VH-VL binders against Large ribosomal subunit protein uL10m (mRpL10). Designs and how they scored, part 72

Target 1, 224 residues: Large ribosomal subunit protein uL10m (mRpL10), of Drosophila melanogaster (Fruit fly) (q9vpl3)
Amino acid sequence: RGKINIQRPKAPHYERARVVAVTQPKYPELPKAKSCFKTRAERTQQQQENPYNEIIAREVRNWLDHSRLVAFFHLSSITADDIFRVRVQLHKQNLHLKSYGSKIIEQAVKNTRYEAIVPLFHSNHCIVFSPDPEKTAALLRIVRRVPQMVLLGGIVEETMLSRNQLVAYAQMPGLHAVQAQLVQTLSQAPGHLIQQLQAHQNSFVQVLDVHAKNQMNEETPKST
Key: E = the ipSAE of ESMFold2; O = the ipSAE of OpenDDE; V2 = 0.75 times the mean of E and O plus 0.25 times the DockQ between their complexes.

## First folded at step 5 (VH-VL)

Design y6 (from q35 with heavy chain I50F; framework fv_anetumab)
Fold by OpenDDE, second read of step 6:
Structure y6 (fold): chain C 224 residues (1-224), chain A 119 residues (1-119), chain B 111 residues (1-111)
Amino acid sequence: as target 1 above (224 residues)
Amino acid sequence: QVELVQSGAEVKKPGESLKISCKGSGYSFTDYWIGWVRQAPGKGLEWMGFIYPGDSDTRYSPSFQGQVTISADKSISTAYLQWSSLKASDTAMYYCARSFYDWTELDYWGQGTLVTVSS
Amino acid sequence: DIALTQPASVSGSPGQSITISCTGTSSDVGGYNYVSWYQQHPGKAPKLMIYDVSNRPSGVSNRFSGSKSGNTASLTISGLQAEDEADYYCSSYDSSSTPYVFGGGTKLTVL
């Protein structure tokens, strides 16, 4: 009895084949699971509808709105321990280090004046917030020792600054110092003007006195 | 204007305790570190340690660890340096100075406190 | 531990330029530019003259300048004046066991 080829069974007799063909249950085509062809855009949109992401986005907005200093950093191969260390140091200066996902940032700044910052968040990043713009110098000094934190730019007093501009800002004297200098300069200006005016008057009087003395000497006849 | 004012000169005997003070003004006292520097007569400057008044975080030089205590009272913007038992070798001028968090430069200095320990 | 070495003394005549060196033993001195210079007159507290290798605080004369090459930082005083006669100390941050260290000091004499 020939080896039953289980892989290629002989076609049944034509009558049997007809019966089998007619009695074969027609199963409805399984709906092509639309879920397998969700576009990247659709998946992104579904992620945006997460109520939790909205809450976090609101938090980010709150930080942006209440911060007078915001600095953006790229993180390069930094450990959790290193981040913690830096966070503690920054916290002592009332600087708050936060990290958010790029999508959350996008959601948070959408249709706001901060939308321009989105391109900065393509890689691993962190943000430092502060209510005090005078802490810019402190911030830069602290992060200078953290090579894994690369300054990308920031916002100071609602103004977007490049990395170089932020560094320049940190080098400027504090507002109070500048004001004090201005007051000093302004207070000295009148004094200097008065001195200059008086100097000319005094010089003029001296010249007149010399002239008067010379005239008096010429009028005194040498009594031979 | 930023100013650090230290307590007056002290004359003590060996074995006595001493606490000297440094009062800061003209700035946020809790935002900057205060350092103590020793200078023995005719010698160089020696860093002793730093304190952050905001949370009382204190760092000592290894040479001074356990030999002195640095503390601060932020309510009165004052830092302290104290000895439990003075030695003759503690005779020196002691300066307090302000520093940033990264312990780089000391930008403002007190006038110094002369401590003389003699039998 | 970082040790900073300074010459014990340097001298110059009025109007000359002099340089005081500060050499560190640790590789850390090469990595970070946290060198400061202090001037101390007899009986007075030290005064910050240079920070971060080359920066001058407000009120410090432009005759004072700082530089660094390798493990050696330098303080240069141009147009030397009698008032510059003082002790000068370099300092640096140490990331190791001693967070802050001073050099041994240099006595500058104006002849």
Scores: ipSAE 0.039, ipTM 0.601, lowest interface PAE 4.3, mean pLDDT 83
Fold by ESMFold2-Fast, scan of step 5:
Structure y6 (fold): chain C 224 residues (1-224), chain A 119 residues (1-119), chain B 111 residues (1-111)
Amino acid sequence: as target 1 above (224 residues)
Amino acid sequence: QVELVQSGAEVKKPGESLKISCKGSGYSFTDYWIGWVRQAPGKGLEWMGFIYPGDSDTRYSPSFQGQVTISADKSISTAYLQWSSLKASDTAMYYCARSFYDWTELDYWGQGTLVTVSS
Amino acid sequence: DIALTQPASVSGSPGQSITISCTGTSSDVGGYNYVSWYQQHPGKAPKLMIYDVSNRPSGVSNRFSGSKSGNTASLTISGLQAEDEADYYCSSYDSSSTPYVFGGGTKLTVL
């Protein structure tokens, strides 16, 4: 074709709609207003205590509670068609790509063992959930072909792992008991991981550059 | 260890039906895509479609949509390419190949099945 | 039915280097780093030589390298050997309604 037609055939559109419905949360109806004469303080409190945010936060908590694998990514600009392709590939491996606002994440993890992850979501981000931690290798293989998604770290069997630890976990044998034992051994306190990432702020730009180059050269970053 | 083994050569007449096979071994069959690639005599490679055996999700090239059916039986790790009514223009070598998780590189290929359709 | 553009043939002598181009559009080669190269000897199945523009599978000689600039990907074969004589095909992801597309193929002759 001389002219670019970016729309997919009708059959793939139906499949796309089904996958999106399965992989994305359905948002509840907007809350009804109480009064048109609310004070500024009441409006501010209502914004902070939005019940829709709490409903979505409960969904995030449910994903965290039912997922034995959670991976955190920085997400650069990506087209709707490209992210949909990635979502379909992930879904086939029982990996569920979700995106939530930082306020929702904060509400979801407040007063939980995962509260330390909140700083990871102050920039554009997405999260991949799975009930199957053996799919970590599949996740990393898929994401290596998506330079817009940069792995920041994750949670495996309720244990916070750095990027390098998650990569190491992906290379372990398929015995679940052995994998769970090693995850416990490799783990770092969530606070330590967050502190390390914040302390090396400029390294994130460097990681993005190295990651992009490594995808072209088939090299994986190594830490010494 | 990874191997794709295709069914033997076929000689058919126009209007006949045909189903050729591609059996995967040495890997988790349901975790990879199987692609079908056609090569007419003396011509180049042409992608026909992909199937993901784990959920039977199938994607066709527009040139082959409605011309062929791609299917898989995960219980015997076998993918299929089938025609309800063959045409002389279907004469070609047909390859199956495994794809990683994207529809990009075909990393392992079957040996090919030659299909000859003549009156 | 749009194929990626490759030269019909290229030739070289043993020990030389040759380059095969693969030109597409911004919806395939130009938009993504999902370019693969396949080698096919007469009567044989194709073999993956390069994937994701420049990556080599295990067992592929380092004489084979890939690159991309804009809408054109290139396969370079250094230190040409007689066994390199084959047909070479590029392929790419296509973000349009055809998610996979091959090039027309290039016959490499080693003189």
Scores: ipSAE 0.417, ipTM 0.699, lowest interface PAE 2.6, mean pLDDT 80

Design y60 (from q9 with light chain Y34W; framework fv_anetumab; at its last look DockQ between E and O 0.23; V2 from the best seeds 0.00; counts 0 for: pae O 5.3 > 2)
Fold by ESMFold2, look of step 6:
Structure y60 (fold): chain C 224 residues (1-224), chain A 119 residues (1-119), chain B 111 residues (1-111)
Amino acid sequence: as target 1 above (224 residues)
Amino acid sequence: QVELVQSGAEVKKPGESLKISCKGSGYSFTDYWIGWVRQAPGKGLEWMGIIYPGDSDTRYSPSFQGQVTISADKSISTAYLQWSSLKASDTAMYYCARTYYDWGEFDYWGQGTLVTVSS
Amino acid sequence: DIALTQPASVSGSPGQSITISCTGTSSDVGGYNWVSWYQQHPGKAPKLMIYDVSNRPSGVSNRFSGSKSGNTASLTISGLQAEDEADYYCSSYDSSSTPYVFGGGTKLTVL
């Protein structure tokens, strides 16, 4: 059982993959005399105790800790070629597209301020990480052309933002310039800045919503 | 101010090589794609291909694949369109234009480079 | 690939409203909301007038508007002015082998 999938799966013979395999921790093997007829409960319990879950959860935690921009998307059906093209475009802007199982996300964010994100992973999803919060506008511009990725919200500089707040953030210059502008505007006309920010946010969201709706109305994808 | 400045008009003979340039300024040159668009005299616009100067990722129209070379030198914010052997049918106006996407939607255009190929 | 179909010419008098059509297929105009319109005066480079079917870049007059129905996009110019006399090209993302296609162009004459 343990040896069957080694010969069955196709694996690339890259030097990098060999080095990783040599350095990976070894885990105990299952007994060879194990029964061939496992119950559903035994398979579920065995999968839940997978030792690689903690390693992957550490990866997710590391991304969260080192990313000043995190964006969450619902992901509808998309071809492997299309998602690869999107991943390449995002990577050119230092934006890193990832997806993880909900159990791994729960494990990664336990005892952190980000536990609130777990419900976002009830359905098919993806996450974009970046160390550069100024790339929020670039992210939104790229995914505007990817209707299969629907923005749910994000985290900027450790602050949770809704979809509308993230869109509004993308329209402003860097955080320091925005903070200075807010101080000046609040001293002169407190209500004007709030109205201006809300108006720009609403206008941008309305344009994006019209664009997304028109694309959905104009297309009936059979492969999506 | 975003600006794309192209090299001057060229008059060439069939069989000669040519490399024309497009210099971008006023924006982050490596964050945008540069596309090349051909317009034969009295005719419409044709998409030739695009390049991402940040990593030289290049895409060609099937009509121009193998007939031209698109390249860039990001150190001097310049993109290039090159022929190894010109034909009379290459006579056209050639525009560079920038886009944020790997296909099109060109928001700023160069002034054009007229290439004339005749015996 | 098949170019997008536009009328060869249209005309109108100053102050009138005119519409230029652009017909494609489900692989381009019909399949995506990535339609753009360019204006080109004689001897000049094209200028982006409309993107994403109906959006105007900064500095483009609100007399220019765009729309789409099915496989056909439309550019509407209201309050026609002499300066609007130019060639107009539609363009679209295309999911086929050439990812960006242009229409054949429409010469607008202001009478």
Scores: ipSAE 0.292, ipTM 0.631, lowest interface PAE 4.4, mean pLDDT 79
Fold by ESMFold2-Fast, scan of step 5:
Structure y60 (fold): chain C 224 residues (1-224), chain A 119 residues (1-119), chain B 111 residues (1-111)
Amino acid sequence: as target 1 above (224 residues)
Amino acid sequence: QVELVQSGAEVKKPGESLKISCKGSGYSFTDYWIGWVRQAPGKGLEWMGIIYPGDSDTRYSPSFQGQVTISADKSISTAYLQWSSLKASDTAMYYCARTYYDWGEFDYWGQGTLVTVSS
Amino acid sequence: DIALTQPASVSGSPGQSITISCTGTSSDVGGYNWVSWYQQHPGKAPKLMIYDVSNRPSGVSNRFSGSKSGNTASLTISGLQAEDEADYYCSSYDSSSTPYVFGGGTKLTVL
């Protein structure tokens, strides 16, 4: 029989550690001028006000402010290994998969132009960020192979797009100027687009029911 | 047009080293994984491993881990499969193939490189 | 690792429909919709015929279709033609440390 050395645990393989490091969440660098200096009393008060939520809410605001592509997904049950594999593939295309609690998202977008997206995050969710809107096609190519991730909508070049509009945008030429002009054409009134995104949340439950029923029916062979 | 072109057939003796190549053209080489698939004479397909040329991220099948080395040179859009010491059991057709996902289908295949190891 | 289970051979006459099965477990075929099928003529490289269970690449005849039920995926060839005579391999994502696995292959004979 082999022995286990409790006093000297083995580190994971170096290559695995490298992969984890590569897939670590990253966000745009903040200018030095925006760094915060706080008194001891202010730091203590922030700790009492749950500094975890405030710090992560600031991270979410930074992602939203510095990303030219933001996509919202409902996330069904998925294993840690499977989502990690998806995260690695997304990272290779400069796409950053993030998961934040609904309270943190609400805190991050409160009193901002994105406040209306809060209802999208009442169930299990994730968000993909990228500084490069030309990666929308790559994003959709990757997530179409992940049935647990259901696209709800997104923001491209500060324009809110429904699921169908985001899919249409992905099919356009990869030239940035052409895509920017097209986003203006696809974009309807911002209030109307937000309502469309919320409607997708309601129809998502219906789509899941239909999908579950269809998958169960497909497992029954044709008897004609 | 997407094309994968492999190096020519090789005849080697046991113990010799070998490096075969697979050159991609007609697409963005660094946006796809290149996989290697082995087919012994009269046998089925065996997945050996894959590499992402953009960052040299490489994955091996447990059966081939430590037996071969997969590498790529993105400046010339070429992937490689290498043995330090060949065995007679390495006699097989070796295919390279392109995939967008490390979990996905191979959509384009090279023509194959026949490797014969005998004395 | 153990390959996905396919019948060694299948046969049919021109104009008929045949089906080739591919059986795995819940960690591969049963757990994911990432099943592919490849056609290989003697002495040639494999060609992708079906991906993601039922999708056809451009240029593949609509006579080829795919489906899945539980742990078993199926390739169906309708209107069987002499040129369909080949070896057919299924493949799937495998959630273990081996991300990709092939079936043992099925020889299709057109009578």
Scores: ipSAE 0.542, ipTM 0.768, lowest interface PAE 1.8, mean pLDDT 80
Fold by OpenDDE, look of step 6:
Structure y60 (fold): chain C 224 residues (1-224), chain A 119 residues (1-119), chain B 111 residues (1-111)
Amino acid sequence: as target 1 above (224 residues)
Amino acid sequence: QVELVQSGAEVKKPGESLKISCKGSGYSFTDYWIGWVRQAPGKGLEWMGIIYPGDSDTRYSPSFQGQVTISADKSISTAYLQWSSLKASDTAMYYCARTYYDWGEFDYWGQGTLVTVSS
Amino acid sequence: DIALTQPASVSGSPGQSITISCTGTSSDVGGYNWVSWYQQHPGKAPKLMIYDVSNRPSGVSNRFSGSKSGNTASLTISGLQAEDEADYYCSSYDSSSTPYVFGGGTKLTVL
């Protein structure tokens, strides 16, 4: 009696196979959570047919105009779950991860100050928006753990920054910290100036006193 | 300076309820996760779960799911770990710790709360 | 519970360099660069020494360094000092089970 290979069961007779195929419960494929991040091809195809492209373009423009921090990322092969996870993390920091088609971006930034960003969107990309430039460090920290997101550059306080510039910016102390340091420095400046002025005055007075003493000693006639 | 201060040591009997606390200071409490880590006597560290005080998003280790409740009060920058019914096996040091990520490293730790459950 | 594998103990003399290994799988150490190391002195809370495989938090001595090869992460302590005597735990993100997993710990003795 041939060892029933449980790992490779012999294909049933074609009639049985048909019956089994028909009787197999078709479980509704769980709606594949349509990744908000469609492939470039899918996004491009949808953009051609969507009468709402203008609306989306306006949305993008609105985000750009109201964001003080904008970061551009290239997306490598990334799962919907991973994107979702990152989105949640970013959202908790008031960072908004969005993905738009290249055509939409082009339309959105056409004849605007943002037109220079168009070349960044030749592949799969995402954009992170934030009203708070202080969140740059948080953004980079989060994205650091997502190798599929490659930072290309960004806009901070209406200034275009390269990847390296963004990293440098994130390493800077916060505005408030810098302001505090400035105030401290300024508050110390008068004291130092006064000390320096006093030191110079004192030295000058000492020199004058010595000079005066020397002159007095020279004027005392040796009473022979 | 970032600091996490935990409640004092607890001695309890089996079946009793317990709630221990972890108060954060020196940082924005709502911008970081608070995790709880158990360390049984002479044993290693065990990740229990985490909470994001900003929205109370809470995640548990499968081993601790349903066994404990993690909560937070952002108004007083305090996270909580609670048991409805303690077991002798719950005897351990419990640490709260701060992390930036739901899967992240803990950069600041509380001093720990020793919980002793004995009959 | 699938813990990361660490040696139970390591020892070294003052001034020496020692390495502690942390071995996982492709779902944790091997799959991600999210390995951290903690130092714990007796009766004290753990202290983060290394994060993301090789980064040091502010205030951590440059004697501590981290690396990873395949499914094994390593903590290296150079110029061993008496104060380094402690338990060391590795940790990593784990995609297969718990989001965060600790190693079993390594007791470092300075001879």
Scores: ipSAE 0.044, ipTM 0.591, lowest interface PAE 5.3, mean pLDDT 84
ESMFold2 (binder alone), look of step 6: mean pLDDT 91; pTM 0.934

Design y61 (from q9 with light chain N55D; framework fv_anetumab)
Fold by ESMFold2-Fast, scan of step 5:
Structure y61 (fold): chain C 224 residues (1-224), chain A 119 residues (1-119), chain B 111 residues (1-111)
Amino acid sequence: as target 1 above (224 residues)
Amino acid sequence: QVELVQSGAEVKKPGESLKISCKGSGYSFTDYWIGWVRQAPGKGLEWMGIIYPGDSDTRYSPSFQGQVTISADKSISTAYLQWSSLKASDTAMYYCARTYYDWGEFDYWGQGTLVTVSS
Amino acid sequence: DIALTQPASVSGSPGQSITISCTGTSSDVGGYNYVSWYQQHPGKAPKLMIYDVSDRPSGVSNRFSGSKSGNTASLTISGLQAEDEADYYCSSYDSSSTPYVFGGGTKLTVL
């Protein structure tokens, strides 16, 4: 008997409803603070516009402006110890290995003559800077020993060069002044050069896949 | 004409100090590392250490750390190997050799300096 | 053993081919393509014969060739001549303790 059947399943008792209403917190004004968290997307957008990123982009522009040699590399999987050793050797030759995110590179070169290089950085990459273009030969000699770093191209004396052109530049030390003039003349067709760099990048990917398979077979199996 | 010329043979007593030299010519001395390689009589080659003359960055084999000092004077294109106190076991031929990388091959070698330590 | 492993001696007859092995680990020979080979005649300084596993310096005979499989590098000398009789040392970059390590050496005798 003690259980109320008629009012129990459909409605609460008046006394219980009153107690719940009295203890329940209520505000006559609903502050908009609760709905401010609905703007998480807005907060994310504001963080993406972080002025700290502009400082790093300015650093990249400064490197580009003060470097007479800039070389672009695809970077395959490499250990922290191995890349550190490469950085130390490059630094001794006044060659500075830097890694920047693709967004920072894009921000740095946007509305400059170097904007066309952005597509090169959509994969894992690194850049080597130097104020001394005579160090191109030293750079290529060092990276020859780092198969994980593959040359894509570069900029010498403000002129974009393909991989093959940069290699040719490095092989003629006695004619640097003549090579600088030649490099400047070669820049008369920048659209064609960018196509060549992109084509070499695609061909390089194919070559890397084949060489990775060959090196894996060479290293893991016994002597052939 | 790349050449590494080492100092002449030395005959010393145990406990004496010694400094031998390796002079580079025909290339940019500060663009290459100089390594020191020891060869005891009738034995194989032992890598001792390496120095970059441009900034005097020096690395030693664990077996030779604290036993010898490697130094260089870039103004006269000369690298040095030095002992504070020689032992009879230091009797060996000592070669200097040039390398472009601290992980690379030695492309040019000095003629060697024979060091004999006996009483 | 703190050095790369080479056979103490090998021998061959003039005109034949001989192969010298150099065995390390994944931290040296197996992990990198930085294997070099040196030739040393009695009383003389070593001479670089091979670098980067298989490359020859200018002036080195094409009878000398290098290869690598896994943790083992090999130096092959074809058309053996009396002048090839010497000690041969392999070397490699070593990521574990030193930047450079030598093999124990192999005495080549031309019979």
Scores: ipSAE 0.223, ipTM 0.622, lowest interface PAE 2.8, mean pLDDT 79

